# VH-VL binders against NAD kinase (nadK), part 57

Target 1, 268 residues: NAD kinase (nadK), of Syntrophomonas wolfei subsp. wolfei (q0aze0)
Amino acid sequence: MKIILVNNRFKENTEKKAQEIAGQLSALNVEVIIDNGLDEPYAGTVDFIMVLGGDGTMLRAARRYGQRAIPVLGVNMGTVGFLSNIEINELAEYLPLILREEYSLEARMMLEVAVFQQQSLLTRVFCLNELLLRSNSPRMLSFALEISGQKLEPYRGDGLIVSTTTGSTAYSLSAGGPIADPQLDAFIVTPVASHIINKRPLVVSPEREISLHLLEEREAIIGIDGQIKMDFGAENRVLIKRAPHPLLMVNLKAKPFFTSIDRSLQRQ

## First folded at step 2 (VH-VL)

Design f16 (framework fv_bermekimab)
Fold by ESMFold2-Fast, scan of step 2:
Structure f16 (fold): chain C 268 residues (1-268), chain A 122 residues (1-122), chain B 107 residues (1-107)
Amino acid sequence: as target 1 above (268 residues)
Amino acid sequence: QVQLVESGGGVVQPGRSLRLSCTASGFTFSSYGVHWVRQAPGKGLEWVAAISYDGRNKYYAESVKGRFTISRDNSKNILFLQMDSLRLEDTAVYYCAKDTRWLQSPYGMDVWGQGTLVTFSS
Amino acid sequence: DIQMTQSPSSVSASVGDRVTITCRASQGISRWLAWYQQKPGKAPKLLIYAASSLQSGVPSRFSGSGSGSDFTLTISSLQPEDFATYYCQQANSFPYTFGGGTKVEHK
């Protein structure tokens, strides 16, 4: 068995904890690869991915490894979040179940984001939460949204979010989007501070293709999972589709989504 | 065994057409973007065309745009390059190559065929 | 199109030498550069992807560095099987473009 340990090197004690866990796994005859965020994704085949950290670390792991259809377990290290399944102090208890493959998997849809410069593909990225288009200046954006070739009336405002159902509780929620059951596959399209009062969030089939481009030259950016930022101008176009593979999240411990979100909303 | 095998090259006359094929085996062809790259005798590598894993996106070098058409048949694991209005400057060994990761990504091409030669009678 | 310029076009070297090959992009390509090795009569072989990531099965004497517009491939201790032509290739945007190649030949 070969496992990738994904951690955030820049958080205090996570590197030491990853080394300790790697030692424990090696003692159980498990080969361990450590991904501390500085290097490229591990290119070889692996059987399991263990993410040590909070939701941010899981988002990075999903972008790097989510399309490989390999089980991914979120192990929380003190921060409250939605993407971890067990706490670090529970790991020793659950290790035998992991090694015996005694767990269930939950599939979470991902986005495939293709960014074009003029008529050439600039980059292709996968993400678990969302793509954000936003103005990078005080000036409002004017932009076109197309859904499977259907042109909507132009948008004018600060931007737009295209989210997975998993991302419904992230930036989309802050912009007034609905809370979605993450077991559903759908795109959630949420306007950011739209000047047009009647621009509502849309819930769209994951089989659709979503296209965005600017109608006027403005300073804008696209953001991916709140972690990657790219300049976006009138010569750029972005195409968003459902990714070919969902992220396969490991369930060792029941974590009730609706009860968790309800408690979280009371604290906000 | 992961493998790409080109075929369809030969001696042609200027202005004619030729179709190259590339047959894939040993991997899930429908999961990967694939490319055509050529090399003229004694010259360097020149990227020609690419097609996404699902056939939806197609890309071409300026030198072949409007003359060459890339396509794929995922049910048969075959990549095609239809070459129309052939010129002497198209003389080259044509390689097919697969993306290192499924979907078109900026990582590189890890599996290459042996190449098929396209040349002109004079 | 993004133009890729390799330097030098050829280098004469002996077994055990450190060899460095540079590649310059006409515009920023982030880290989206691959390095290939090609021997006469053979298809190219991927050595490095994403500027610095070593392809599986490639010896550790090969390394890549750089970001933006300037990139370097280094062979730390040249072996007999390393005499070949090396190419960089940008994957930032279509059309993809290759450098002109660098031939590493016997001194």
Scores: ipSAE 0.000, ipTM 0.392, lowest interface PAE 17.9, mean pLDDT 86

Design f17 (framework fv_bermekimab)
Fold by ESMFold2-Fast, scan of step 2:
Structure f17 (fold): chain C 268 residues (1-268), chain A 122 residues (1-122), chain B 107 residues (1-107)
Amino acid sequence: as target 1 above (268 residues)
Amino acid sequence: QVQLVESGGGVVQPGRSLRLSCTASGFTFSSYGVHWVRQAPGKGLEWVAAISYDGRNKYYAESVKGRFTISRDNSKNILFLQMDSLRLEDTAVYYCAKDSLFWKGTYYFDYWGQGTLVTFSS
Amino acid sequence: DIQMTQSPSSVSASVGDRVTITCRASQGISRWLAWYQQKPGKAPKLLIYAASSLQSGVPSRFSGSGSGSDFTLTISSLQPEDFATYYCQQANSFPYTFGGGTKVEHK
């Protein structure tokens, strides 16, 4: 059995704990690869991915490894989030189940984001939560949204979010989007501070292709899962579609989505 | 410099066929959708057909659907319009026009050819 | 199909005049509208796209405005080279449709 341990390089305790866990796993004849975010993703075959940290660390792991169809377990190291399943102090209890593959998997859709400049593909990235198009200046953007070749009314405002259902509780929620059951596959398209009064969030089939481009030269950026930032100008286009593979999230412990989000909203 | 050059127009009899060509240069032809737009003598502009950058998607005005076929050869930078079952009302100067934005979407026509005339003998 | 109606069909003007051309869509097209200039015997030239955005290389005396179904093209101070026919075009949905044209001619 080979396991990747993904941790947050900016948290000292996480790196020490990763080494401790690697030692424990090695004693059980498990080969361990530690990914602290500094190097390229491990290119070899692995059986399991253990993410040590909060939602941000899980988003990075999903971007790096989510398309490999490998079970991914979120282990919370501090602040409770939506993407972790167990706490670090519960890991010893659940390790035997992990090693015997006695757990269920929940498939979470991911986005495939392709960014073009003129005719050339600049980059292709995968993400779990969302793509954000936003203005990088005080000026509003004017931009076009197409859904499977259908041109919507031009948008005028601060930006737009294209989210997975998993991402419905992330930035999309802050921008006024709906809370979606993460077991559903759908794109959620949420305007950011739209100048047009009747621009509402859209819930769209995951089989559709979504494209975005600017109609006027403005300073704008594309943000992916709040972690990748790219400049976006009128010569750029972005194409968003369902990624080929979902993220396979490990369920060792029941964590009812609706009660978790309800508690979170009560904290407002 | 971006250039589009139409050819293949001429005098034809009703019910016959004609094939128009448009040769493109000065831009990456394979990255852009392209259109045919016509103009009858002394009349306004009428959009006729469009083809996506990869040739996969084709669009037609109702007046020509089933009679005209749009196609492209990206290796030679050539756009075609095969015109079958020609009618007197097809008399026009035919322009090829480049989409202003690349990829599958189509929006505005930033560059046009000089046009090729299709007319009919009695 | 979306019908595009232009008015007037012609306008007589002198150099230095402000010229306004109107375009009306039969359905809402938001800002998916372009304006083209055509001189006799020549191909059309793109002036304005997305209702109000000036195409590169086009003089600033040209401006566009409007949204929904009503649009205007304004030439703030007509120059000798501006005597031409102007067309609006909706880019909202296929089939694309053009207005009937407005001829700007000498007084």
Scores: ipSAE 0.000, ipTM 0.442, lowest interface PAE 13.8, mean pLDDT 86

Design f18 (framework fv_bermekimab)
Fold by ESMFold2-Fast, scan of step 2:
Structure f18 (fold): chain C 268 residues (1-268), chain A 122 residues (1-122), chain B 107 residues (1-107)
Amino acid sequence: as target 1 above (268 residues)
Amino acid sequence: QVQLVESGGGVVQPGRSLRLSCTASGFTFSSYGVHWVRQAPGKGLEWVAAISYDGRNKYYAESVKGRFTISRDNSKNILFLQMDSLRLEDTAVYYCAKEGKLWFGSYYMDVWGQGTLVTFSS
Amino acid sequence: DIQMTQSPSSVSASVGDRVTITCRASQGISRWLAWYQQKPGKAPKLLIYAASSLQSGVPSRFSGSGSGSDFTLTISSLQPEDFATYYCQQANSFPYTFGGGTKVEHK
């Protein structure tokens, strides 16, 4: 059995805990590869991915390994979040189930984001939450949204979010998007401070292709999962579609998604 | 040297089927959407079908919906048009065309093949 | 479907003439219009995209203008190699549609 431990090297407690867990797994004859985010993703075959940290660490793991159809378990290190399944102090209890492969998997859709300069592909990135197009200056953007070949009326505003259902509680929520059941597969398209009245969030089939480009030269950026930033100009186009493989999230115990989000919203 | 070459045209009887092929070379085929456009003898151009770069999205003219199927094989750099239930009105030279430089999200056909003729016997 | 109407259907011209071809869309298509040139027995060639942008390698005597539903292709000084049929094509929405064509013939 080979397991990747994903952690954040810049958090001293998390690095120490990763080493302790690696020692425990090695004692059980499990080969451990530690991914602290500094190097390229591990290229070999592995059986399981254990993510030690908060939602940010899980988003990184999903971008690096989510397309490999390998079980991914989120282990919370004390940071409140939606993407972890168990707490670190519960790991010893659940480890025998992990090693015996006694767990269920929940498929979470991902986005495939392709950025072009005219017709040349510049980069392709996968993400779990969202792509954000936003202005990088005080001036609003004028941009075009195309859904499966259908050109919508131009958008004017600060930007647009194209989100998965998992991402519905992240930036899309802050911009006025709906809360979506993460077991549902759909794109959620949420405008950011739109100047055009009646530009509403859209819920779109995950089989559709979404294209974005600027109609005027402006300073803009593309943000991916709040962690990757790329400059975006009028010569650029972004193409968004459903990623070939969903992230396979490990379920060892029940998740109270709706009660958790309801409580969170009432406290605000 | 960017090139598209159509093949598979010929003489058919009404109601029969025919499959056209278009072989691409000189560019990264899997990065571009491709189109089929036809032209009846002595007539104008008519857009027929298109397929996205990854094969997931397909579009058809109303006149061919339900009868024609567009597909591609990116590993072999080949575009296909399966034409079923052929009618006399389908007589035309069929061109395959590559999407070119994107401008404001619109696709324009910058490279065209030579065309392959589909015609009917009595 | 968006209908594209070209006028005239043919024009007789001499080398050095200014030729103007018009294309009208049945509904607004913003700037999403291309112009193609087709010579007898040959495949079409892209001349202009996004209503007014000249394709690389196309002579500067070709120009396009217009937005919304009315568009124009202009050849400022006709050359011998420009005798051909010209087509407009909307790229606003699927299905894509072509105009009926304009044949530029020798006087």
Scores: ipSAE 0.000, ipTM 0.383, lowest interface PAE 18.7, mean pLDDT 85

Design f19 (framework fv_bermekimab)
Fold by ESMFold2-Fast, scan of step 2:
Structure f19 (fold): chain C 268 residues (1-268), chain A 123 residues (1-123), chain B 107 residues (1-107)
Amino acid sequence: as target 1 above (268 residues)
Amino acid sequence: QVQLVESGGGVVQPGRSLRLSCTASGFTFSSYGVHWVRQAPGKGLEWVAAISYDGRNKYYAESVKGRFTISRDNSKNILFLQMDSLRLEDTAVYYCAKDTIWSGYKPYGMDVWGQGTLVTFSS
Amino acid sequence: DIQMTQSPSSVSASVGDRVTITCRASQGISRWLAWYQQKPGKAPKLLIYAASSLQSGVPSRFSGSGSGSDFTLTISSLQPEDFATYYCQQANSFPYTFGGGTKVEHK
């Protein structure tokens, strides 16, 4: 069995814990590849991905490996989050189930984001939570939104979020979007500080294609899962669609989504 | 819109050669591994050959190894199968198919298929 | 080579029936398994990849399960358009191999 162990090198005890776990797995005849975020993603075949950390580490793992349709387990290291399934102190208890492949999988849709300059593809990236188009200056943006070729009236404001259902509790929530059951597949399109009072979040079929471009030259960026930033100008166009593969999240322990989000909202 | 179209099939005589082509459109052909899969009349699917996205790695079923050669031209978005020393057992509809995932990642299946091109024999 | 044994070779069913098709690999292939649907005169269509992941656009009545060597495709409530031949395929190692197929036909 070959496992990728994903950790955050900037957390003080995380690299030591990752090495410790790698040693334990190696003693059980498991080959371990450590991904601390510094190098390119491991290009070889693996059987399982174990993510040590919070939601941010899981988002990085999803972008690097989510399209490979490999089981991904989130292991919490002390921070509260929505994307982990077990705590680090529970890992020893669940290892036998992991090694025997005795667990269920929950499929979480991902976005495929393609950025163009006219007809030329500049880049293609995948993400678990959302794409954010936002102004990088005090000036509001004017931009066009097309859904499956249907052109909507122009948007004016600070930006727009195109989110998965998993991302409904991330930036989309802060911008006034709905909370969605992550077991549903849908795009959530949420305006950011719209100057047009009747612009509301949209929930659309995951079969739709969403296209964005600026109507005026502005300082703007696109953000991916809050971790990747790219300059976005009037010569650029972004096309968003459902990614070919969902992230396959390992479920070893019941995680009550609705009670968890309810508690989180009480603490806002 | 994403599409694969085979051509080059036809009636051949035993021992002759034939080259099949598969033209890709609507996706970045140079980023995907592609396959040839055949189906004899009234029989099941049989995997024949595959080529990596960059053309460096080629794989063959034992039944065709040494007789068939897979190649691709990424500048023209075309996949080829050169079939030498053809035998009656090679009678089939030949499909080309695309990996579900791009580049060097290990795919879990083939998501886009052509309509197939028929290879048959006569004397 | 990895041999894929598919059963049954055919099944007679009625609309609304639950249909299960099994596939066994001669060695462990983890989750490197796909399921395809083929209608007469047409190319195969991908239904399931990674043993249990539903391909985009495929109805939710189709589901896959299993890991290692034993796999199952289930159609929870058979519809008229589901009468077809189904194939499993391993992608664990080259050469890739298909199961022999299961024809789902009218009772």
Scores: ipSAE 0.000, ipTM 0.399, lowest interface PAE 18.8, mean pLDDT 86

Design f2 (from b1 with heavy chain Y101E Y102W Y103L D104F S105D G107P S109G F110M Y112V; framework fv_bermekimab)
Fold by ESMFold2-Fast, scan of step 2:
Structure f2 (fold): chain C 268 residues (1-268), chain A 123 residues (1-123), chain B 107 residues (1-107)
Amino acid sequence: as target 1 above (268 residues)
Amino acid sequence: QVQLVESGGGVVQPGRSLRLSCTASGFTFSSYGVHWVRQAPGKGLEWVAAISYDGSNKYYAESVKGRFTISRDNSKNILFLQMDSLRLEDTAVYYCAKDLEWLFDSPYGMDVWGQGTLVTFSS
Amino acid sequence: DIQMTQSPSSVSASVGDRVTITCRASQGISSWLAWYQQKPGKAPKLLIYAASSLQSGVPSRFSGSGSGSDFTLTISSLQPEDFATYYCQQANSFPLTFGGGTKVEHK
């Protein structure tokens, strides 16, 4: 069996913990690859991915490996988050189930983001939470949003977020988007500081294609899961659709989503 | 028209506590990681602590770990630094600073700074 | 912790001169380095991030280069407002660390 351990290079002692876990797994005849974010994603085949850290580490793992249809387990290292299933102190209890492949999988939709310059594809990336289009200067943007070929009235403001339901509690929430059950598949389209007061968040079918482009030359960026930034100008277009594969999240115990989000919203 | 304004600095006795505040305006505070950076009189810059945009990750310099606590209130656009067990070596101007864009795994640099608040000690 | 060694500690220069400041990391930091300018009694100002990306509003006479462990800030033609202290800062891993600073002084 081959397992990737993904950890966050910015968290003190997570490399040390990853090495400890790798040693334990090697003693059980498991081959371990450590991904601390410094190298390219491991290109070989693997059976399981274990993410050690918070939500940001899971977002990186989903971007790097989410389209490979490999089980991914989030192991919390002491931070509060929405994408972990078990705590680090529970890992020893659940390891036998993991090694015997005795667990259920929860599918989480992902976005496929294709950025074009005129007619040429510049890049194709995947994400678990959202794409952000945002002004990179004091000037507001004027941009077009098209949903399955339907051209909406122009947007004017600081930007727009296109989010998965998993991403509903991330940047979309901060911009006034709805909280969505992550078991649902949908795109959430949330305006950022719109100058048109009646522009509201939209919840649309995940089978729809969403496209964005600037209507006037401005400095803008495209942000993906808060981890990738790309310049975006009037010669660029972005196409967003449901990714071919969902992220397969390992479910070893029930996650109390609604009580967790309720508790989070009560914090000052 | 982006601003950070620190407050709470002053003269304190060694071993006591002090709480610094930093109020943000003109940007979406909840979308950015923010830092505390200090500078002792006539000395260079020293990074103290940082907090992620959602408050879930907190980072500290070794010299302050266990004594200082960083926190934020995104509903009020305020960053805090709770400073316990203060020492003479903590004498400095304390700046709060916004990361250019903290992508959770990758801080970039600090593009917006407050004017600083002085923390000093009585004999 | 990653240690940042900045050289020189001070440099004397005249308006119009080309000024070069170097920064060395004790371990590899890829391109994750920022440069700051600080004038007496003022907060620092971000000049460059990601080793070579010029911050909006910063004059084009400032440029950054390097990757891995060795980095350089260059001011191609020093102006009167450029007499200040300059700091590098690694953004690769926590804790974040600054260089000791380089003071650019009048000759």
Scores: ipSAE 0.000, ipTM 0.403, lowest interface PAE 16.4, mean pLDDT 86

Design f20 (framework fv_bermekimab)
Fold by ESMFold2-Fast, scan of step 2:
Structure f20 (fold): chain C 268 residues (1-268), chain A 123 residues (1-123), chain B 107 residues (1-107)
Amino acid sequence: as target 1 above (268 residues)
Amino acid sequence: QVQLVESGGGVVQPGRSLRLSCTASGFTFSSYGVHWVRQAPGKGLEWVAAISYDGRNKYYAESVKGRFTISRDNSKNILFLQMDSLRLEDTAVYYCAKDHLRFLEGPYGMDVWGQGTLVTFSS
Amino acid sequence: DIQMTQSPSSVSASVGDRVTITCRASQGISRWLAWYQQKPGKAPKLLIYAASSLQSGVPSRFSGSGSGSDFTLTISSLQPEDFATYYCQQANSFPYTFGGGTKVEHK
């Protein structure tokens, strides 16, 4: 068996705990690869991915490994989040189940984001929560939105979010988007500070293709899961599709989504 | 029933021109990039050209650039390859193929292929 | 242009055998590689896209792996209908390029 441990190098406690867990797994004849985000993703075959940290660490793991159809377990290091299933102090209890592959999987859709410069593919990235298009200056953007070849009336405002249902509780929520059941597959398209009063969030089929480009020479930024930032200009366009594979999240204990979101919203 | 059907192949003399056609049915032709791929007798596959779903972007292999022109008619669901200044090295079965996912610049392979049309030369 | 080197050029196998075919790109192509099967006199058929995604209707005995420059197609237990030529194709940038093909033939 081979497991990747994904951790956050900026949390000293997390790094020490990752080393402890790696030692325990090695003692059980499990090969361990530690990924702290500094190097390229591990390219070899693996059986399981264990993410040590909060939701941000899980988003990074999903971006790096989510398309490989490998089980991914979120292990929380103290802060309650949406993407972890067990707490670090529970790991010893659940480790035998992990090693015997006695768990269920929940599929979460991901976005495929392709950025083009004219006719050339510049980059392709996968993400679990959302793509954010936003202005990089005090000037509002004017941009074109197409959904499966249907050209909508131009948008004017600070930006746009294209989100998965998992991402419905992240930036999309802050911008006025709906809360969606993460078991539902859909794109949520949420305007950011639109200067057109009647621009509403849209919920569309995950089989739709969404494209964006600027209608004026403006400096803009594309953000991916709040972690990757790329310049976006009038020479660029972005195409957003459902990613080929969902993220396969490990369930070792029941975590009711709706009661979790309700508690989170009470604190915000 | 999703299908692509090539036509227009035949026997030609070097230096002449030939136009191949590919008729699409069973899917929304205007939403997909389409390709021409050829295969010389006993040889492997060689990508020749592609055209975006809206016809605005066209791509060519270096071996055919300046001699071949790809085009499409979305109202009739037809893809074309205009082949000028034909050479003996152009002898091949020509296939048309559809991008797997919508819009040309998604690099996910080609999921629907025609049966091919043979282009060969008289001596 | 990105060159795709496929190996082996041919492999002799029997029904039930595990067959492994490799494909190497001359530069990094991320995971933008597809695998095709071609039977004599027939058009190619898409098996795997994005390096590891199984096309609908393709049997689970076919699997793909790899990223960057090195890729593998595996047939876990060869069936009679699997004797064919297999091609990899990079779709990272235009012009698209194919590997030279691997012919899987009877022992």
Scores: ipSAE 0.000, ipTM 0.380, lowest interface PAE 19.9, mean pLDDT 85

Design f21 (from b4 with heavy chain S100T P101L Y103F D104G F105E W106S S107W G108Y Y109G L110M Y112V; framework fv_bermekimab)
Fold by ESMFold2-Fast, scan of step 2:
Structure f21 (fold): chain C 268 residues (1-268), chain A 123 residues (1-123), chain B 107 residues (1-107)
Amino acid sequence: as target 1 above (268 residues)
Amino acid sequence: QVQLVESGGGVVQPGRSLRLSCTASGFTFSSYAVHWVRQAPGKGLEWVAAISYDGSNTYYAESVKGRFTISRDNSKNILFLQMDSLRLEDTAVYYCARDTLYFGESWYGMDVWGQGTLVTFSS
Amino acid sequence: DIQMTQSPSSVSASVGDRVTITCRASQGISNYLAWYQQKPGKAPKLLIYAASTLQSGVPSRFSGSGSGSDFTLTISSLQPEDFATYYCQQYNSYPLTFGGGTKVEHK
């Protein structure tokens, strides 16, 4: 068996723990590739991906490996989040099940984001939570939203979020978007500080294509999963659609999504 | 293993042109955005130009716009900086540097740097 | 252009000292700030990005803090290999801009 071990390169303790786990897995005849984010994703075949860290580390792993249809397990390293399934102190207990492939998989849709400069493709990236279009200055944006060829009335405000259902509890929630069952596939389109009172979050089919462009030159940024940032001007447009493959998340331990989010909201 | 190596620096006359090259090895060059950063003798760092992973977008500092052209050849793992209408204030060590992430990922942290190549002027 | 003002321009310190370097952006840059270390005759080395995230292999005595327009690099206990020039750099928008640098030198 070959496992990619994705770690949080930001914390010395996580890097050290990743090396310890790699040693333990090697003793069990498991080949381990450590991905700390500094190099390109491992290009070879692999059987399983183990993510050590919080939600941020899982988002990076999903971006790098989510399109390969490989099981991905989130292992929490002491941070609170929604994308981990087990805690690090539980890993030894669950490892036999991992090696015997005795677990269930939950498919989570991903976004494919294509950024254009006029008619030229600038970049294509995948993400698990959302794309954010935002103003990078005190001035509001004026921008166009098109859904599967249908041109909506112009938006005016600080920006817009296009989210997966997994991303419904991330930045979209902070902007007033709905909490969505992660079992559903849908795009959630949430305005950020819109100056138009009737601009509501939209929940649309994941088969739709969503495009965005600025109607006037402004200082704007597109952000992807809160980890990638790109300048966005009036000469740019972005096209968002369902990614070809969902992220396959490993379930070893029941996580009650709705009671967890309900408790989180009561505390905030 | 992972490295960037600059070349093409040297002594030039004001108003002339010079082309710098940066050869990448040990990583998938075509997956990364790359930068040119310069440093005048005894001075600080100054960002010069950047090019996206596929070459479709280029960015320049105001001081070099219209005079410098950044380009890349992904088949040869080479980054170029064509410097036209050179001025004495362009005297510097020129570094090429890799963006931290790839495939249009944009963190702008430069994690791999070359050794630098010196551009200077004769009387 | 976003102007990056770095202070102090130099600091004299001894091994074991706590060293603090500040960087101020002329406009808000969120957390899109990197810190670099440069030793004489060498290329810069990335220490910190996203204002507070330590690059792999960088000792834990280095830390970054701040968001918006005010940022700080701290070396908790200066080591002999830390005598160098340090630069902040914003990557919120093009053109990318560096601070003027802070030279950490021996007392």
Scores: ipSAE 0.000, ipTM 0.408, lowest interface PAE 13.7, mean pLDDT 85

